# Designs tried in a protein design chat: miniprotein binders against p81326. Part 199

Target 1, 226 residues: p81326
Amino acid sequence: MLHFGGFIMEINHISKILEKEREEYIRNKVEEYLKQGFSKDDAVNKANQSWRTYIGHRIQDVIYNLLKKFLKDSGLKVTTDKALNNRNLPEELDKVKRLIAINYGEYLFLPDADVIVYKVENNDIKIIAIISVKNSFRERRFETTYWKLKLKESPVTSHIKVFLATPDKDNEISYKCPNGKPKKMRIILEYELDGIYFLKEDFEETEKAKHFGKIVEDIIEISKKL
Below, E stands for the ipSAE of ESMFold2; O stands for the ipSAE of OpenDDE; V2 stands for 0.75 times the mean of E and O plus 0.25 times the DockQ between their complexes.

## First folded at step 19 (miniprotein)

Design K50 (at its last look DockQ between E and O 0.39; V2 from the best seeds 0.00; counts 0 for: pae E 4.1 > 1.5, SAP 71.82 > 70)
Fold by ESMFold2, look of step 19:
Structure K50 (fold): chain B 226 residues (1-226), chain A 83 residues (1-83)
Amino acid sequence: as target 1 above (226 residues)
Amino acid sequence: SEERRKIYELLWEAFFLLWEALFLAEKGDYEEAIKKLEEAVKLLEEALKEAKELGNEELIKLVERLLKQVKELIEEIKKKLEE
């Protein structure tokens, strides 16, 4: 088979350089929003959000397309939180939505589940895993862990695997003890989640922290046990 | 500058295409991998044109290196497809 290790390294290096240019992108975006009539504070907020949204959506799209393609022959289906938020849901997706929803008394909310993997057996739906896609950990550091813990509160949802997929270009969670200091975020995320899948080569690989290329095999093996 | 912003957006879109193509190739879907790589080449060629108009030597070198590597990868995958 082809080996892409060196080329993956070059692609990740380019991504790191592009992240350095993020501040110039945000500044230009602020000016664009000011032209649209937003206040200075609103323009800054929207510019930062636009960057996070753009990068996050692109990564999510790639992950969704790859999982959909490679899980299909194993009888596994894939959807997204975006698809579940449509007002006119097919019956199958409406069931998926109900099966991952968390009860907060008189309110029912979806966890932050960017990509959802499930299977259908005799019109019964079993949720296999949700994948949270994070391009940065500067904000909402432990949101994915919160949703994992909420799903564990009920035997109906406690089987659902919760994965994190990330490029982690700032090395916020790439290593457990960089420079001899424990990285709280990496240690807690790895402990609480079912897996972390890195979209780069340069990270500390463990049983739960792996290259994204392994996610298809892992999901298939989990699905055989459910 | 507006041209620098456009160059980085092109490079980001190319990056996502390259990552998707590598995953496809590792799983043996060489035809789709080539399609994604060829799309990335088009974006990188536009980025190179913009970098040259801007006169940014660092970006020119970066994009030229990446273009060369992507085109070589396309040829390598095409050889695998023909086997």
Scores: ipSAE 0.249, ipTM 0.658, lowest interface PAE 4.1, mean pLDDT 83
Fold by OpenDDE base, look of step 19:
Parts: sequence; C-alpha cells; structure tokens
Structure K50 (fold): chain B 226 residues (1-226), chain A 83 residues (1-83)
Amino acid sequence: as target 1 above (226 residues)
Amino acid sequence: SEERRKIYELLWEAFFLLWEALFLAEKGDYEEAIKKLEEAVKLLEEALKEAKELGNEELIKLVERLLKQVKELIEEIKKKLEE
C-alpha cells in the first residue's frame, strides 16, 4: 500500500487553505447579514452556521462523487438520502428507499444517509453501506450510532454497514486516549460503527479507524460477501 | 471577492483531483493518478495566478506550497513507475 506520505502534507495545506477560506467567508457573510439588518452578534452566529453548512455540503459532495466514481467499475451504485426524498422516484431508488427504512411501528423513517451504496443483482437490490459525513461533532455526536443501532434491529437492514467519514478538523475523535484520557466519542463511535474513515493523516489508526483512502476497497470487499 | 471565490473553487477542484489520484494510486493505476495530479497542477497554477493578481501573499504562499507538493508527488509516482 503506497502510503502517500506526501499526501499527508497536502491535506494539511488544504486544511490551512480552508481555514483561510473560512475567515474570508465569515467576513463576507457577516457583512451581508449586517446589511440585512441583523445585529453584529446575530450576523456572526449566522455566518458561522452558514459556513458549517457550506463546508459540510462541499465535503459531502466530494465524498459522494469519489465513491460514485470509484465504485462504479465494481458494479456498485451510489445515491443519497436527498435523492430519495423525491415523490416520483425511479423504481430502483424507490426500492433502495424501502430497504433502508427503519420501522417505528406505524411509521417508516429513513436514517441519515449522506451516501448510500448498493448493488443490483438479478433485479434485487442489496444495500451495502451507509456513509455518514460529518465535518464536526459539535451537534448530534452519536446520531450516526443511533442509526446504526436502529438498522441492526431489523433482519432487513441488519447487514447494512454504517461508516463515518470525517476530516475531524478539531481532532475530536482522531485519537482514542490522547494524553492518557479516553475520548468517549471516539471510543463509542468506533465500537458501534462498522468503520470510521478519516480524511486526514493525523489520527490513531485501528482496525475500524482508517484513512478515507481505504473506504473503496473496504466497501467492495463487503459487497462481495453479500 | 469574486476573484477570491474563483481561487477557492479552483482549490476545491484541485482537491478533488488529488483525492482521485489517491484512489487511483491505491488501486495501482499510477499513470492515471499522474494525469489527475497534472490536471490539479494546472488548476493550482491558475489559482496561483489569480492569487498573485489579488495580491494576497498568504494565499500565494499556501498555493505555492501545495503546488510544490503536488509536483513532488508526481515525481515520486513517476519514479515508482520506472522501478
């Protein structure tokens, strides 16, 4: 495995660039919100929220497009929960939607599924994996874990792998026991989820915590077992 | 502001290409990886040009560093292909 040792430095530089982008973005958005009549404090808060949404979307799009592209040759397909929210779904996507639905008695709800990987064999759809993309863990830290546990409760969905992909910019889950202190979030996420994939180089690697570069291979391997 | 936006868009596109290159390299498609990296270089060079026009020294330095690293990575992969 070519450890792109050089790629490590690239990611760090990208992070720095993104930080600068953030600063500029925030400044511009603050100005925009001030012009709209918001207070300075409100403008700052709104700008920060806007940034979080923006960067989260960008990262999600990158991940989606990468997976879509690199899983294609293996006959695997990729969609998103957003794509499944349409009233008029193609038959294939309608089936996908039904196969990831979680039963709450009278209601079926979809898990948060930023990326859904599935295969079509003999007109049957097999859901392989759900990837949750998180840029930060400020809110809903265990949401992905919740969905994993819910999916396990049904024989229809229990086989679905749930992965977390994150740059973990703030090093919230990059290490299990930094300075001898256990990081509860990392430990729980790693325990409950099928894998954590880091879009960064500086993290504690384990059997379940890997570099994002491994996700394609892992998904393909899983797909062969289904 | 518009120029800055353009620069960051170029950087995001380059970033995507870098990840593509990584995945290609992981599966052994080094030649294709190099092509993606070369494309990234073009985008980064354009970004650098725009950054210089904007006069943002910090951004210039960041882009230059990234550009250098990508070029170095290309050379490293090329060496591996020759082995």
Scores: ipSAE 0.443, ipTM 0.774, lowest interface PAE 1.1, mean pLDDT 88
ESMFold2 (binder alone), look of step 19: mean pLDDT 86; pTM 0.849

Design K51 (at its last look DockQ between E and O 0.61; V2 from the best seeds 0.59)
Fold by OpenDDE base, look of step 19:
Structure K51 (fold): chain B 226 residues (1-226), chain A 83 residues (1-83)
Amino acid sequence: as target 1 above (226 residues)
Amino acid sequence: SEERRKIYELLWEAFFLLWEALFLAEKGDYEEAIKKLEEAVKLLEEALKEAKELGNEELIKLVERLLKRVKELIEEIEKKEEE
């Protein structure tokens, strides 16, 4: 078995290069916002937010496309919550949407689901997993956990695995107890979620905290049990 | 600015290809992994060209280093396939 450590390192290297894009991106956006009449402080804040959105989408797209590609041969399909927001859904996606919906009494709402993995067997749809993609945990740190807990409350959705995928660039959840101090967020996320997958090498690996490279295998294995 | 954007787009594409290569390698499809890496090399070479045209020494060095590492990785995989 190829020690994939080398691969991961190279991927990380690209990631580091791409991080440098931030400086240029922010500079350009600041200039743009200044031209629009924003104050310097507002321009900087908006630029930073724009970057967070931008990089988040890019990583999400990468993850989505990877999962789509590598789960295909196993007969598994992927979609996104965004794709489910259409009024006119194909029957299959309409069923997917209904099968991930959370009951709030008079209302059904969808969990945040950046990627949804499902299979179709004998015209029945089985939802396998929801993957939440987070670049940073500055906002809504436990949102994914909330959705996992909500999904557990219904026998219709209780089987759905909820995974978090993150590069965790700021090392917010990469380690449980760095320097003997517990990282609350890591501990809670790992406890409540079915898995955390890191798009990086430098993290504390556990049964639930793994390298992103393992996610395909794990999903396939889960799918066999459903 | 446009050149820089192009460079980073190439790098994002290369980033994706590297991940694809990783997943392919994990499932034992080394041949296809190498193909993806070779494609990444092409993108990185183009990025390098653009970086040179831009005259950004830091970016040139980073891309060159990455290019070298990816090529080395191809060689490593090829050697393992021969074993």
Scores: ipSAE 0.524, ipTM 0.804, lowest interface PAE 1.0, mean pLDDT 89
Fold by ESMFold2, look of step 19:
Structure K51 (fold): chain B 226 residues (1-226), chain A 83 residues (1-83)
Amino acid sequence: as target 1 above (226 residues)
Amino acid sequence: SEERRKIYELLWEAFFLLWEALFLAEKGDYEEAIKKLEEAVKLLEEALKEAKELGNEELIKLVERLLKRVKELIEEIEKKEEE
């Protein structure tokens, strides 16, 4: 058994470097949009949206590749919602897609599941967990909780763990009661989700709110119970 | 500029290596974790050199702080390895 107390990386200084990257990214994008004929205000809004998309993808890629690498030896496989939306879908991934899809009568939709962890046993697929990667909670604040609630409605999907992974740079959900006042977003996310994993050191740790470094161990433990 | 973009790509690669090292240390693979951190130090030193060539004083200071922290992490893992 590994005792992990001193090994969690402190990434607080990384956020300052990322803010500098943001400044340069936005400046370049505003120039690009102005040359395309957009007004100054429209160019700024589009540049900010472009940054949010860019940084979200960068963080998701890190998480996907880490999980893929470190879950492999435990017989666990990892895919993404992007891969599941590919028109040319192998049979295994088609089964994964069917096993997480939410039924809305005439329509089937995938939950907001940036990264999906599953296993294959005796030609059967068992979905272990989905991980939603969020850099900011300004938009779609509770979308992840909605998908957890939908998955809970069916006995076929109710076992699926729903995790949130976030740097939470702006401390939107890092503490339950900052200044003595309950933070609604943190309280609700922690209550409804199976876990929140922070890609930073400075947050209030609880049974469900943990350092991202714990996620591999947690997923492996869950998979043994399924 | 493209030179500044290269610096950020080096930093992202170093961040990935840092997380790899933490996961390796969690499973007790301390020797491999140290190797990943040493690779991250090399990337950070390259990023620092390029930041200095650009004269970007804010970025220089930030990369120097990150580099110091990574070296401290190596010492923390080396101490755990001796136990």
Scores: ipSAE 0.633, ipTM 0.844, lowest interface PAE 1.3, mean pLDDT 85
ESMFold2 (binder alone), look of step 19: mean pLDDT 85; pTM 0.831
ESMFold2 (binder alone), alone request of step 20: mean pLDDT 85; pTM 0.831

Design K52 (at its last look DockQ between E and O 0.69; V2 from the best seeds 0.59)
Fold by ESMFold2, look of step 19:
Structure K52 (fold): chain B 226 residues (1-226), chain A 83 residues (1-83)
Amino acid sequence: as target 1 above (226 residues)
Amino acid sequence: SEERRKIYELLWEAFFLLWEAMFLAEKGDYEEAIKKLEEAVKKLEEALKEAKELGNEELIKLVERLLKRVKELIEEIKKKKEE
């Protein structure tokens, strides 16, 4: 039987290729912002922000397509926050959007729900899980936990599982107690969320912190209970 | 710029195929995993050709190493299939 972790380590040079993409992307964006009149420091900060958005969307697309493919035979459907922001939504997706949206007085917001898994039973839509995709934790480190807490406030959304999927390239949440000191981000994220799924091999596994390869099995099991 | 974007699009396509093959192999679906890896080889060979046309020596070496590893993985999965 193939050892999944060994496969990833054997292709470890993928990270070097992606770092090369990042270097080129940043250089081109800095040049673009300098031409727009930004200072060097502002251009660099904006370029790094642009890269984080770009790589996050690339990773989200991969996760979406993998889940869509591997959950299909279990009767589960997958959509994204981008698809839900389109005009003139199909009736099914409009219902998905309404089932996740949170009311804040005169404003209506979607939670941090990059990828949404749902099913249709007896002409009814039930949201199974949302997956927040994070490439890094430099900004809005606990936004996903906030949305989990908001979803728990209502009996109609309290069943929705909230997962975090991340490559965690910089090892910001990979271990609970690096150097013998508790890592606040990892501990709080693991406590509050229903699961953390790592797109890498080198991390501390727990009941809630797993390799991304386990997410399909977990979602299927959750859907059977609902 | 557009030429470099084509290379990275090919590499992202190969990365998706690699992840897809990993999911398939974990399920024991070795024949389909091999097919996905073979498709990844084709994407990597296209990316290598484009990198050579640009003369990007560092990227050429990185893609060549990845291509070699994917071919080795195909052979490893073939052995597992026959066990």
Scores: ipSAE 0.655, ipTM 0.850, lowest interface PAE 1.0, mean pLDDT 85
Fold by OpenDDE base, look of step 19:
Parts: sequence; C-alpha cells; structure tokens
Structure K52 (fold): chain B 226 residues (1-226), chain A 83 residues (1-83)
Amino acid sequence: as target 1 above (226 residues)
Amino acid sequence: SEERRKIYELLWEAFFLLWEAMFLAEKGDYEEAIKKLEEAVKKLEEALKEAKELGNEELIKLVERLLKRVKELIEEIKKKKEE
C-alpha cells in the first residue's frame, strides 16, 4: 500500500484547526452551562467533556464510514455496538451480536465495539475484527485490552482481531520509549492488541503500530484467512 | 455561534474526504481520489467564507493554508496518475 505522507499532513492541519477552536468552544459552552445554572467548576468540566464527546463521536463516525465504504467491495460488512443494542434486530445483526458476546457465566455481555467488521459466507457469519476508537486515553486506558483478553478466552471469539484506532492527539501512545522512558500504555496496548492504527503521522511505527491507512488492507487480509 | 458550528461541520466533512482520497489513492484510484479532494476544496472554501464572516483571522489563515495544501495534494496525485 502506497503511503502518501501528504495526506497525513493535511489531516494534521484539520486537527490543528480544531485544537485552535477548542478554547473558544469551551468558553462558549461554559457560558451556556452557567446560564443553565451550573457552577463555574461544573460548567468547565461539562464543557470539556462536551468537547471530548464531540470530537470522539466525529472521529468514530469517520472511521466507521470509511471502513464501511472501503471494505464493502471485499464483501465485508460493518456495524457498531450501538446498532446491536436494539431489541428487534435483523437476523444478521442478531447473529453478529451473539458471536461477539462474552460469557460471564449466567450472563452474556458485549465488548466495547465501536466498529465491528464481519463477513457472511454461506449464511454463516464470521466476525473478523473489532475496532475500538479512542480519541484520548484519560479514562479506561486498558479497557480495549480487557476486551481483547476476554475475547481470547473463548474458542468462539478467540479469532476476533481487536484493533485500536486513535489520533492520539496528546501523544500518549505514539512512542514506546520517548527519551528512553518506556510508555507503559503504548507497550501494553501494542502487546495485547492485534494492532494500533494511528490517524496521524508522528508516531513510532512497528509491526503492530501502523498508520490508519493500512487498516483496510489488514482487515481484508485477515478476512481471507478466516 | 452557528457559523462556528457550520465551520466545524465543513472541516469534518473535508477531513472525511481527505481520508477517502487517501484510501482511493492507495488502491490506485487516483481519478476518484482527485474528485474527493476537489470536493474537499469546496468544503474548505465554504469554511473559509464562514470564517471570514466571523472575522477570526487565525481561523482564516489556517483554512487558507489547508486549502493551499489540499490543492497541492491534488497536483501531486495528478502527477502520480501520469506515472
């Protein structure tokens, strides 16, 4: 796959624009929350959370739509955990839901799965990959790792690849050992997960840590082996 | 701040188009990649217009720089298409 570094730079420019506007966004949201009767501290916290939620959802949507579009020609389908939360699911999605469920004895729970990639062959559904989208790692830093480990515990789900997609705007996991100091989170995530895909250019590339542009090819390749 | 919201939406749309273009280019669909980038330019131009209406000089400059770079990228892809 040809990696066009130029595209990545443009993406970074958009990110910079958004970062520049963050302060103003926060200010406006703070004012809004103050008008709603929140304290200053609460307003600030809510504003920051609002921003994080906004950016996170947008990135997730972008990733979802990209994967949906570019995996389609390969006969691969994409859904989300949110889509699976309905009581009345189409048969196909109901099967998908069951095939990603984690057994907790009396209960089955779904892993966090922002994007689920699967294929349908001969009326059988095979789950190929789960992609977790993280904009920041402030909360639940190893949640994706937890789900990967849980999925490995069952022969039904052990084959499912778990990927992390992130812009890593704060450079929390972009490098393994910056300045000779190991980044615990990067090391653990890279070790436990099947891959980390960065929506940025400035990161330490490894066998498992790649540019997001590689994710489509990787998923397609995995799908051929199932 | 409706204008600001509009700018954000346009920027995200442009972002998506850039990624589409990248994936298209990676698989050799340069023509379609260029089309996506051209569409991104349109989005960014609209964003620029809105930014100017807001009078945010910093935002204007950023969008202008992005526009320039995207246009340059189109030319780069055109060159690759000819190879």
Scores: ipSAE 0.463, ipTM 0.789, lowest interface PAE 1.0, mean pLDDT 87
ESMFold2 (binder alone), look of step 19: mean pLDDT 87; pTM 0.863

Design W114 (at its last look DockQ between E and O 0.72; V2 from the best seeds 0.75)
Fold by OpenDDE base, look of step 19:
Structure W114 (fold): chain B 226 residues (1-226), chain A 83 residues (1-83)
Amino acid sequence: as target 1 above (226 residues)
Amino acid sequence: SEEEKKIEELLLKAIKLMWEALELLDKGDYEEAIKKLEEAVKLLEEALKIAKELGNERLIKRVEQLLKDVKEMIEEIKEKLEE
């Protein structure tokens, strides 16, 4: 059993824990938007949108903190795209930023990299994995796939593993062929990405589709091969 | 049962505190992280008590594992503070 295995497994409850905060959050945001002069309907809509953003960030933060904690003993480091969006970066993070950058000719852009795992060996930085965190697939369904494909195009970034972590609350990608009907999104994401990690138990497990509890071990194993 | 619901409520609260503690650790707020974890321990101990009273072995094992993990984390943080 992984050290702190119970701690990781309880991530299954992330959606339930956050949902408990929803009513209060929505109420407070509605009030805030009403004070700003929005109509009741607009305030409610904005509050709901704000909630979606908020939940996404909260899930990302939890995943970041878990990975940071559980990968630390293996000598692996964890950062975020947000941390890289600074003008004054420490040398280490500046190198990380450069090592995940995608070339668009005259421009370099960063992939959506909610969580970045890397190692430092002899002052050399190796990017191990990028984890994209998605609460829902309503928007930008294949964005993570796009970034994976772009990273593959360069010998500098082709080795970087790209993982998706999701609670998949709406069961959009939990099963490949529910009721005999192929789920296009699940099939494509599983094919193109290096792994999908579910923050829940009710999903179809495959070689690439696993419970989030396996991500630490998988990352450590990958890191040994680099 | 009402008791099972209470256990689940306690667990969810404890888990939230555990995640908050990790965030605090990331920020370097070790003392506050320990406080959060200690509060989680209290909740988990209460949950364990109820689970034992119910004789629910699955819940007992789950809570015991969490308690172990949280206590170990507290110890690790304390060791770092003494460093």
Scores: ipSAE 0.735, ipTM 0.895, lowest interface PAE 0.7, mean pLDDT 93
Fold by ESMFold2, look of step 19:
Structure W114 (fold): chain B 226 residues (1-226), chain A 83 residues (1-83)
Amino acid sequence: as target 1 above (226 residues)
Amino acid sequence: SEEEKKIEELLLKAIKLMWEALELLDKGDYEEAIKKLEEAVKLLEEALKIAKELGNERLIKRVEQLLKDVKEMIEEIKEKLEE
């Protein structure tokens, strides 16, 4: 059972919680890079880049574990693209990988699917949704919509819902028409994706743009139709 | 106020511990997960005392729900240890 104001909703504070780790993380990374022979300036630049990557992965881990906890009683299972790229996959995960892979002629690639939700019924696996976690939209800002469009092109994958989860600290997509002007990125992402889930309180809610805590109900509802 | 800032600090620390406990659960480190959750309980109990002294009903309800959530997590992990 989902609670409006319970533990899952506290993810709205994730940016603040994780930012408290920054100072210690940067100091430790600078020391590591200095020991590798980098100059002080290079070590600082590399540490800052490392922090951006680290934060993205930390948010993914929190989302993965929250979904695993809150979806288990509904018979829904959760995995990640990292897990699917490991050698010696268990048969269940190997089937998940085959069901989500996209064919590019001589090559098969997994979509950018940080977190994957699926179910197992009568020995069949059905992919329900993928969640792409984005910290920043400076580069590859429409990558998630590309994967949605590719998944829609095949009857094998066309049912898969594609969601975006983001803290959107810089308000790049938080409002549809900030200052009275349409924000292209928000409008296109909301139009093409099945949902955008914000990891903060302050954003413009719509039928597709919601607080992250609502994602559990949405996924459960979708799973009942498949 | 200083009291509200203290409650916020306690809540954020407890929430982080709860997330870390879920990560430990995923790895099968059940005893370590329980330790994290027990620490979170202590922080939330302190936050609840301060919220009650303030008479802030909204904060009281928020902290009480988090305490319920974390205690349920502890019980779930203990059940897994006995399987």
Scores: ipSAE 0.800, ipTM 0.923, lowest interface PAE 0.8, mean pLDDT 89
ESMFold2 (binder alone), look of step 19: mean pLDDT 87; pTM 0.848

Design W115 (at its last look DockQ between E and O 0.83; V2 from the best seeds 0.00; counts 0 for: pae E 6.3 > 1.5)
Fold by OpenDDE base, look of step 19:
Structure W115 (fold): chain B 226 residues (1-226), chain A 83 residues (1-83)
Amino acid sequence: as target 1 above (226 residues)
Amino acid sequence: SEEEKKIEELLLKAIKLMWEALELLDEGDYEEAIKKLEEAVKLLEEALKIAKELGNERLIKRVEQLLKDVKEMIEEIKEKLEE
């Protein structure tokens, strides 16, 4: 059993824990938007949108903190794309930023990299994995796949594993062929990505589709091969 | 049962505190992280008590594992503070 295995397994409750905060959050945001002069309907809509953004960030933060904690003993480091969006980066993070950058000719852009795992060996930085965190697939369903494909195009980034972590609350990708009907999104994401990690128990497990509790071990194993 | 619901409520609260503690650790606030974890321990101990009273072995094992993990984390943080 992984050290702190119970701690990781309880991530299954992330959606339930956050949902408990929703009513209060929505109420407070509605009040805030009303004070700003929005109509009741607009305030509610904005509050709901704000909630979606908020939940996404909260899930990302939890995943970031868990990975940071549980990968530390293995000598692996964790950062975020947000941390890289600074003009004054420490040398290490500046190198990380450059090593995940995608070439568009005259421009370099960063992939959506909610969590970045890397190692430092003899002052050399190796990017191990990028984890995209998605609460829902309503928007930008294949964005993570796009970034994976772009990273594959360069010998500098082709080795970087791209993982998706999701609670998949709406069961959009939890099963490949529920009721005999193929779920296009699940099939494509599983095919194109290096792994999908579910923050829940009710999903179809495959070689690439696993419970989030396996991500630490998988990352450590990958890191040994680099 | 009402008792099972209470256990689940306590667990969810404890888990939230555990995540908050990790965030605080990332920020370098070790003392506050320990406080959060200690509060989580209290909640988990209460949950364990109820689970034992119910004789629910599955819940007992789950809570015991969490308690172990949280206590170990507290110890690790304390060791770092003494460093």
Scores: ipSAE 0.695, ipTM 0.879, lowest interface PAE 0.7, mean pLDDT 92
Fold by ESMFold2, look of step 19:
Structure W115 (fold): chain B 226 residues (1-226), chain A 83 residues (1-83)
Amino acid sequence: as target 1 above (226 residues)
Amino acid sequence: SEEEKKIEELLLKAIKLMWEALELLDEGDYEEAIKKLEEAVKLLEEALKIAKELGNERLIKRVEQLLKDVKEMIEEIKEKLEE
């Protein structure tokens, strides 16, 4: 496991790395929108919205690639919800999709999962964990806990661990009771989820709330107990 | 200090190159991934020289671990190309 050391620890700072590129990204996008005929005010607003989407996707891509790379030698495979929504789905991924889907009568919905970890044993697929990546908690703050609750309701999915990975730059969930005021969101997320992994150093660490650098070891340990 | 800020800048650039290389590996572009990692090695070697001049043992260990990781990634990719 030595090759996880320094690089895994540094990935806690991925949002800091991406923020240093923000000004150039915004400038380029404003120029693009101005060429499309938007006013300057509209172009700036659209560029900022584009940045929020971009940084979220980039963090998800880094997490996906990190897990794929560092779980490979433990026999664990990684996919994404985007890959599972493809019309031309390979048989292995089709099985993953069916195993994680929530059944609402005639409708099947995938949980809020950016990254999915699974293993293959003797032609069988076992889903180990899903990781949801959240950059902000303003609108969809409890979507991940809802899906954990739904997965717990079935004996065939109750084993699936649900993790949240977040930079939490605005300290929305970093502490349970900052300045004597309880953060209901942090308390509920920690209670309902199997783990919260922070992409920063400044947070209240608990058994469930850890540095993101711990996630690979935790997933490997869980996979051996399932 | 100014020197510590320079080391941090070099580390952030190197780490970005490392995860760009991981993306290239996923796409199957092994030669471009090696180029990114070789660039990261140069940045980390510069950071290590500055850290040693400062005598900052924590930064020295941090940079040395990253250098080890990057060099192992390069060798792994080269072995895969020969398969």
Scores: ipSAE 0.122, ipTM 0.536, lowest interface PAE 6.3, mean pLDDT 83
ESMFold2 (binder alone), look of step 19: mean pLDDT 87; pTM 0.849

